# VHH binders against EARP-interacting protein 1 (eipr-1), part 26

Target 1, 362 residues: EARP-interacting protein 1 (eipr-1), of Caenorhabditis elegans (q9u1q0)
Amino acid sequence: MSECLMFGMDCEARCMTSMTADEENICFLVGTNNIKNDKNQVNKLFMDPEASRLMSKTFRHPAGEVRAIAAHPTKSTILATCTADFSSLGGTHSITIWNIEEDKRTLETVSRLPTEQVMSCLEWEPNSMKCAAMTPFRPEIQLLNMENGPEIVQNLKIPLENEEDEMFSATWSPHHDGNMLGVTGGRTAWCIDCRTDNEYLKIRDAHIHRTISMDFNPNLQHVIATCGDDGYVRIWDTRSTSSALTSLHPHAHWVWSVRFHPVHDQLLLTGGSDASVVLSCAQSVSSEQQIEFRDDEEEEEDDDLVEKLQDGQLERIDEHEDSVYACAWSSADPWTFASLSYDGRMIVSNVSRKHKYALMQL
Below, E stands for the ipSAE of ESMFold2; O stands for the ipSAE of OpenDDE; V2 stands for 0.75 times the mean of E and O plus 0.25 times the DockQ between their complexes.

## First folded at step 16 (VHH; framework vhh_etentamig_d1)

Design o4 (from n2 with D103E; at its last look DockQ between E and O 0.19; V2 from the best seeds 0.00; counts 0 for: pae E 7.0 > 2, placed apart)
Fold by ESMFold2, look of step 16:
Structure o4 (fold): chain B 362 residues (1-362), chain A 122 residues (1-122)
Amino acid sequence: as target 1 above (362 residues)
Amino acid sequence: EVQLLESGGGLVQPGGSLRLSCAASGFTVSSYGMSWVRQAPGKGPEWVSGISGSGGSTYYADSVKGRFTISRDNSKNTLYLQMNSLRAEDTAVYYCAKGSRDEWLKGYFDYRGQGTLVTVSS
């Protein structure tokens, strides 16, 4: 990797999102989970391209810990968090929509929905005011309308096979006009049409014990990736789920996050408990962006210098010292991505020039 | 329903010892990271000790390392904190906390108990 920039927070953090409404600036939001409620913050991390420097602004989060964070899809001053406050038995928890007050360096409440339990997932559908929330402890997804505050509009029951299984993630499909949600729990991944309660597709036993996350291929509507506690990333055709299209093994420990590149779908970004971030290639199951094959590979002197992307690891970032719980592609620059480890280290990285050029040769 | 019931607190002199217990129900203690957290009057909460769900690794805050020992008895579904060489600064309400499944994370929990008061005074 040609460059990575680090920012260290003095506090544990587990959730991160890109600022999706800001397509002009590289910007990420990170929420802290400090046991001391008054110490919790949302950190806005951004690039100063003039100085090639990672910069930070800290905003006070007055509702305790940040257990999930979601950026408003069109307003760069609005975000939502799942909040946790354990100062009393049973806790005081919520889903809260905030306005960023730049000059006061705080988050101001716009609206709040109290919750019985800590919600650990909050996913804003990128083209609407719909949001999905879940807790690991109930086999349910709450669908919210965020237009006039967080309002529950639907409760989707998830048919977990074992009562001891937990829910892990939810992800909106980019292909179904905001009507399909990918969900992981136990060993299973589901694709659920939110317009109906009974229609779902499932991939059973996607990983040995836990299917921790998933993502949708941005270009192929029937292709998804899953990751899990076996260190694998698996790519599936949802029309034929008896076996994976391919399996990659980028991590030696649990994989917490998997994200397709938003354009070049052969690229997959993963982070795991082995404290690594891996950029992998799944060329063989990607859309048809291929370098032309040469019949006579020995006729040109420079042909041996041309690199073709192959399935497997492209780049590895080993600069984290704790489990990597979140990774994200930038909304502003297709070659920039970020990763967050529990100790509060955030790393912003670029795809190397070598791999950028290989991908740009259509 | 997750329940955590702490016991074993009380009044002790400096240098004394206490053993705290946390009886858990509604989940299997060995499947989750478990912690002890304390809160002294007028101060914010402070993480004290933890034990992982997988592998049984133990962790301690610097302020208690070498004096406190966390353990669990999985057959009784119970978490313990053995506190030795107690100091006045250890006076607090001590809470048992249930954290992440299998992976221990410092300061991360989803449930806590009512707590038990430990007072260290001469």
Scores: ipSAE 0.603, ipTM 0.850, lowest interface PAE 1.9, mean pLDDT 87
Fold by OpenDDE, look of step 16:
Structure o4 (fold): chain B 362 residues (1-362), chain A 122 residues (1-122)
Amino acid sequence: as target 1 above (362 residues)
Amino acid sequence: EVQLLESGGGLVQPGGSLRLSCAASGFTVSSYGMSWVRQAPGKGPEWVSGISGSGGSTYYADSVKGRFTISRDNSKNTLYLQMNSLRAEDTAVYYCAKGSRDEWLKGYFDYRGQGTLVTVSS
């Protein structure tokens, strides 16, 4: 059983991000979502140096509900949130950049962009000062320049298949120099080139129900994963999308998040409404498998000696008691990941030694 | 303070019509997805209808499709549900909720009112 550490927040929460700027410490940011404005906060969760306890630093979020949270890619003291403030008549919404004052336990407003609609997705591009923001209520993605405060620089129109379709997610590709977005809406997944506003890829019926989330393979430019309400994770080749390369069924209910491991692309982390987190293996469609196929024409490699991981479920975390809204790999440790359930429970887990050694061929 | 106040419920005969209103305060209805949900005696809550934040899209449960119409008046910050051709099975407490259909399916609404009772009986 993989050792897991747990922390319970006092409020409901739905958004979490890894602190990418901190490569030394395992650290995550969580935003709470409560109708009572004064109760909302951002929590910085981190492991102690001995990795024996999960510690928390709490910061009041004075702008109301945290609907989305993003960490600055290079500055550990900067974060951005999508906010919903109900302290005044009519309520106010914004994308706000904050400075974390750790000693004072406060968030200081650096800059703020008022928004007409509540935003539910905020994704910071890891290699630039660009953000993608999305509201469920409009078939568009807003691209923001965050360098001098949030500024809308482009609106990407998403051609939803049906009028009743909703937007669900936006994710940056680690490829294409920060110019490619993965987008899900309705039953459809898109890859959109931000430079041309054109769809690079369209998978119309990626799932039989809603397509909720997607991620890009970090090693293979033409591979993406999608998940949805049908309980499946599907991996696709963008060069031919008539059928999925492979399908996994890791959850008994809706899958709300899918994330490739940042280095070992055969591993996928998923969270779902069945209150479970699953570590799956898709080696057959990973970069390691493709390399082996190319080499197998020349090297009679003794197939018998390398314990290869098989496709399917490797590990399951069942310690959550509510729907898992977010999961993320640690930027500091590739063998550590976090999950967040609606009730405010956060779990930090490690890939088992067994699987770690199998992957490392030790 | 966020408030949702439902009104317009009452007793109606089968085949009759009612119009429910939901007055919102503390937030702008046009900035959020809004829904009507209902709960019949002895039954769990059921999603009835929704309108997108933009107002451009409306959604209906199969059980009420063609009979109910959701609408919004932004100037009044009010949500409406026009109910036509009412049936006995429509008897329930109707709630206005801040949240989209998707959020309902996920088991999460930001806020809902106290509800208004609709009784359809001969």
Scores: ipSAE 0.347, ipTM 0.716, lowest interface PAE 1.6, mean pLDDT 91
ESMFold2 (binder alone), look of step 16: mean pLDDT 79; pTM 0.812
ESMFold2, look of step 17: ipSAE 0.050; ipTM 0.537
ESMFold2 (binder alone), look of step 17: mean pLDDT 79; pTM 0.813
OpenDDE, look of step 17: ipSAE 0.020; ipTM 0.379

Design o5 (from n2 with T28K; at its last look DockQ between E and O 0.10; V2 from the best seeds 0.00; counts 0 for: pae E 6.5 > 2, placed apart)
Fold by OpenDDE, look of step 16:
Structure o5 (fold): chain B 362 residues (1-362), chain A 122 residues (1-122)
Amino acid sequence: as target 1 above (362 residues)
Amino acid sequence: EVQLLESGGGLVQPGGSLRLSCAASGFKVSSYGMSWVRQAPGKGPEWVSGISGSGGSTYYADSVKGRFTISRDNSKNTLYLQMNSLRAEDTAVYYCAKGSRDDWLKGYFDYRGQGTLVTVSS
């Protein structure tokens, strides 16, 4: 059983992100979403140097509920949140950039963009000052320039199949120089080129039920993964989307998050409403598999019996007691991942040594 | 202060009708999914109906489909549940909740009121 560390927050939480700017320490940011404004906070969770304890630093979030959270790609002291503030009549919503005052345990407002509707997704592009923001209730993605404060620079119209369909997620491609966005809504997944506002890819009915999340393979530009309420994870070739390359069924209920491993693209991390986190292997459609099938006649089939990982479930974390809303790989350690359940429980886990060695062919 | 105040409950005969109201304060009902949920004596809570934040979509439990109608008045910041053809099995405390059907299915509501009792009896 992979050793896992747990931390329980005092409030409900739905959003979590890895601190990408900190490459030395395993750190995550979590935002709480309680209707009582004064209870909301951002928690910085990090492992101690000995990796024996999960430590926390709590910051009051004075702008109410944290509906989404994003870490600055290069500055560890900057974060952004989608907010829902109920301190005033009617409530107010915003995208706000904060400076983390670690010593004071406070978040200081750097800049704020008021929004008419609550935003539920905020994704910071890792290599630029661009963010994508989304609300479930509008068929559009807002692109923001974050350099001098949140500024809307573009509205991407999403052609939802049905008027009643809701938006669920937006994710930046690690490819295409920060110009490609993956979007899910209704039962459909899109890849949209932000430069042209054109859909590069459309997968209608990617799932039998709602398509909730998607991610891009970090190594293969033409491979994406989707997950949904049908309990499936499907991996697709963007060049031919008539059928999925492969389908996994890692959860007994809805799958709400899917994330490729940042280096070993045969590994996928998923979280779901069945209160489980699953590490799956999709070796057959990974970059490693494709290299093996390249008939380069000259590579001597070293038949070395290296136990190759098989497609399917490798590990399951069942320590959550509530639905898992978020999961993320650590930016500092590729073998560490975190998960967050509704009840505010965060679990930090490691890939088992067995699987690690199998992947590294040790 | 965020508040949800349900009203309109009461005693009604089978086949009768009631209209429940939920007055919201502290937030705009038009900015969020809203739901009605009910809890009968000795039973767990049951999702009844929901309306999307945009107001463009309405959802109903199978048990009430065709009989109940959810709506909202943005100007009054009020959620409604029109209940027709009431049955004995509809007897419950009805709660207004901030959250969509999806939120309910996920086991999450941001906030709910104190509820209003609906009793269907001959």
Scores: ipSAE 0.249, ipTM 0.672, lowest interface PAE 2.1, mean pLDDT 91
Fold by ESMFold2, look of step 16:
Structure o5 (fold): chain B 362 residues (1-362), chain A 122 residues (1-122)
Amino acid sequence: as target 1 above (362 residues)
Amino acid sequence: EVQLLESGGGLVQPGGSLRLSCAASGFKVSSYGMSWVRQAPGKGPEWVSGISGSGGSTYYADSVKGRFTISRDNSKNTLYLQMNSLRAEDTAVYYCAKGSRDDWLKGYFDYRGQGTLVTVSS
């Protein structure tokens, strides 16, 4: 059971990110998607380091709905959003880079790229000014250079198997020097090398109807996790994609977000439309289990405390009352994570002390 | 190519009724969440009603609940909004909006048509 701090917004929300540039303070950004343009905001949620209290600052988002949000990798005062504004004919949509003016409680435009369609994914590569953007309705990823404002520099075509399929997510790999994207659409997950046009690795039929999200194992270059509309999380070796390494079934409804823990890759954080957040263990396919194949003749001692974590659910948070669309680990504290449900409830949680100590071997 | 064409607007007296239509092309209305959104002159847009992609669930803004009914005809690929007991504050341009395939998603959309004007006055 996790200890939780909660904050409620009076506004619908679907997107959240951690402030990746701030490795000292627990901080998350949440964007709203209310159809009434003047109601949309970016909320900065942060922890008071002396008191265990969740605090918030609200910044008006003057460009309509926030359909995606990305934090600048090195500047904690800069963020980008995909904006949707339907107040005029045909809509006015963009990818916009903002500066946070803390004292004024405003977002000030740094630069803006108008888009013809609402973009629903925006992923800033953590070590560069590269960014990936997409819309569900085109089988392509737009690669952007963000150095002097958002500028399209490349379009990656995604070979969707059916024209009716939608694109769902994009995620940068930590293992390929900023050159590989994980992409999900239809029932398929792709790993695409951005340097070699038309080269991709795919995992077909990863989920029953929709492969909604994916993430890369931080320690194992060839291991990924996927999630989908069947309530499953599946873990794959990209070198042998005919079957999953393992399957976990943490949710009774669509899984919208899957994230490996940034260090302890046996941990997976998920959120779903069953209004739950689950912390799962996949130790059997983690970096701590890969050595068993090496014909080690050493006897295993009776180390029950060291080996007590087994595959399956570790913790479940049922304090949300609506679909959980986003989950994120903190960039500042490896044991803290956040979740966001559509009704605007934000929950910040800690891994329980029991599981924290088991993972640290204290 | 996704296209949405609204029709059925016009001038009506308070208490009257209208039925709006939205002819869709480039996708099947049975497969997506669909919404009606309105915008009064000089004001921001207001979500009015939605119907889920499964075709079973309908949703309404509090301001129109009990007076408006959303429906669709899958054989004609057309979305409808039946508006009864119309009031002056219902005067607006009404837009048809296409959402995602997600079930039970309220308020999300990525395309809208060019709209049809409804004027409620004496």
Scores: ipSAE 0.072, ipTM 0.558, lowest interface PAE 6.5, mean pLDDT 84
ESMFold2 (binder alone), look of step 16: mean pLDDT 80; pTM 0.821

Design o6 (from n2 with S100Y; at its last look DockQ between E and O 0.01; V2 from the best seeds 0.00; counts 0 for: pae O 16.9 > 2, placed apart)
Fold by OpenDDE, look of step 16:
Structure o6 (fold): chain B 362 residues (1-362), chain A 122 residues (1-122)
Amino acid sequence: as target 1 above (362 residues)
Amino acid sequence: EVQLLESGGGLVQPGGSLRLSCAASGFTVSSYGMSWVRQAPGKGPEWVSGISGSGGSTYYADSVKGRFTISRDNSKNTLYLQMNSLRAEDTAVYYCAKGYRDDWLKGYFDYRGQGTLVTVSS
């Protein structure tokens, strides 16, 4: 079992992001979601130099609950949050950009956009100053220009199948120069071209229940993964969506997050309401599809046959005691990933050496 | 279009006072963190002072602490820098900019005006 590092926050938390701007240190940002406004914080979690413990720098978040958190792609001192402040009747909501004053342990407001509704998703496009923001209560995605503060530049209408359907997630494609957005709502997954407001792809009933999260394969432009309340992870070819390429069942309950490995697209990280994190292999539908050259030649049992990774579960983390709301790969180390459960427990884990070597064909 | 227009610079004797203004357009200053930065001849830019978006916090470089005061008028969408007890070493072009000190330290100079020259000389 790969050594897991754990850190417990003082408050409940649901949102986490990797600090992409820091390529040297394994760092994550976590926002707390506590009903007591004055207790809410952003925590910068990072591994100590010896990789022996998880360290935390805590910053007060004066704008209330953190409902979503995004790190600036290139600036390690800038973050954005979707906020919910219930100090007043009816609450106030915003998208706020913060400057991290590490020495003072404070967040300073750089800019603020008041919002009518609480935003639950905030995704910063890694190569631009664009963000996608989403609220469960409206069938739309707001695209924001973050350059001069949060500014809504476009509202993407999402054609939900039912009026009562909720929006669940938005994620940027790495392949389309910041113009393609993956969206989940109801039981449906979409790939939307932001330039034309046209659907690139629609997968109806991607799951038997709610489709909660999706991700793009980093290496294959036509491959996406979805997860949902049916406990399944499904991988799709966007060129033919009549059926999934493959289905995995890594969780006993709802799957709330799915993330492709940033380099080895055969690996998928998932978190769910069963309080588990699972590392799965989908080699059969990855860019590294081993051409089984069935050379009929004699199976010389060479002992050194590096066991080919098979589709299915590789690793499971069961150390969480509550639902896992977020999981993320480290931007600094592709073999490190983090998970966050509702109770504020963060676990940082590594891909096992066994699996690492198997993947590298070493 | 975001614009910042600095004014109020001039020649002043040591020990004198000046008040700089920065008129902002294209955005609301009360919604953003703002800073004053200065650049002396032959020197790199130096962060001078900052005010948080909420206005609740003000920050100063050690070199100007106790002498300079940053403020804003929301109704005029204008940022100010009151400079007292001016010294020869305060001679510089002063710029208004969006953002905080850390951004400037990292070389992120986003949205500054043309600047206003402050000369402190006997």
Scores: ipSAE 0.000, ipTM 0.234, lowest interface PAE 16.9, mean pLDDT 90
Fold by ESMFold2, look of step 16:
Structure o6 (fold): chain B 362 residues (1-362), chain A 122 residues (1-122)
Amino acid sequence: as target 1 above (362 residues)
Amino acid sequence: EVQLLESGGGLVQPGGSLRLSCAASGFTVSSYGMSWVRQAPGKGPEWVSGISGSGGSTYYADSVKGRFTISRDNSKNTLYLQMNSLRAEDTAVYYCAKGYRDDWLKGYFDYRGQGTLVTVSS
């Protein structure tokens, strides 16, 4: 069991992101969903570099609930949120870019795009000023240029099979120069090339009722993971989508988030409505396995004393008491991850030394 | 497209009754928990009542418990709020709200309509 550090907020929360612009310090951002509009906040959770303890700074979010949060890719003082403010008739909702005011402990508006509906997904492409936004109830993705404030530059239509299906997530591919978006809705996952507007590749019926999230393998451009309401995580080859490469069953209920480790792609981090966070291994379909299979042409005297990890559950974190809606790997330390449950509990955890050594072959 | 259309509001004397309706369309209503939320002039929203997708569980804010009754008719895609023993403090615009599937109790509110005004005065 790895050691974990906990921080409890006084507010309900569903969204979290790592501070990707800060690759030197462990830092996460969390937004709240408090029905009392003036009580909403963004919390910056970070490690004290000298004391090895969690620290937090709370910043007032003056535009109501935070329904999605995204960190600026290169500026650690800039973030964006999807806001929901029901204080006026018909509601006032937006995608807003904020500047963090450290001294005043508030967020100041840099720019704002009003939206008719509450947006529930906001994903900043990590190498550009492109951003994707969506609402669960329209089969479209809004592509935004964030350079001079949020500006809609393209709408991607998603061919949902049923009008009642929800859209769940969007995720940028690391393999296509910021031009491919993974999208989930209904029981289906799509990979969409944003430049062609109408081209898509799909994995139909990836989960029983809902394909809730997906992620791209960081090392294998044709491999993705999906998760859904059946408690499964499935790994797919996008070139042959009729069956999964493998299936893992880490959760007893809905899986809300799935994330590959950014380097060791056999590791998958998941969080679910069973109030657990699971670190799973998919060694059999990882880049290490496929590279070793391809290079088996010459005998070498290589004494591997460390056994490879097997597919399945490696670690389970049960310290949450509510649905885990978000999990993320740290951008600063490859062995650190965080999870967030709706009751506002944040947990920062480390991969256990046993599994760290097995992966590093120490 | 999700639509929620509230109706049944009006002017009523203290101690009177009203029944609010919410006609829902554009989604499978029986799959979602539903809520009533109200907003008095100049105040933030206040959650009033919630009901599960099946209708088997109902919940009420303390301020309305015993006076208000939430119900639904899934065959008509309609949510109701029966309001009895009305007080001046119940004056507000009343909205119905759709939750995320099976997660409505955790404060997610994605859609509301224009609302229906309830005014309680002598």
Scores: ipSAE 0.022, ipTM 0.472, lowest interface PAE 7.8, mean pLDDT 83
ESMFold2 (binder alone), look of step 16: mean pLDDT 81; pTM 0.831

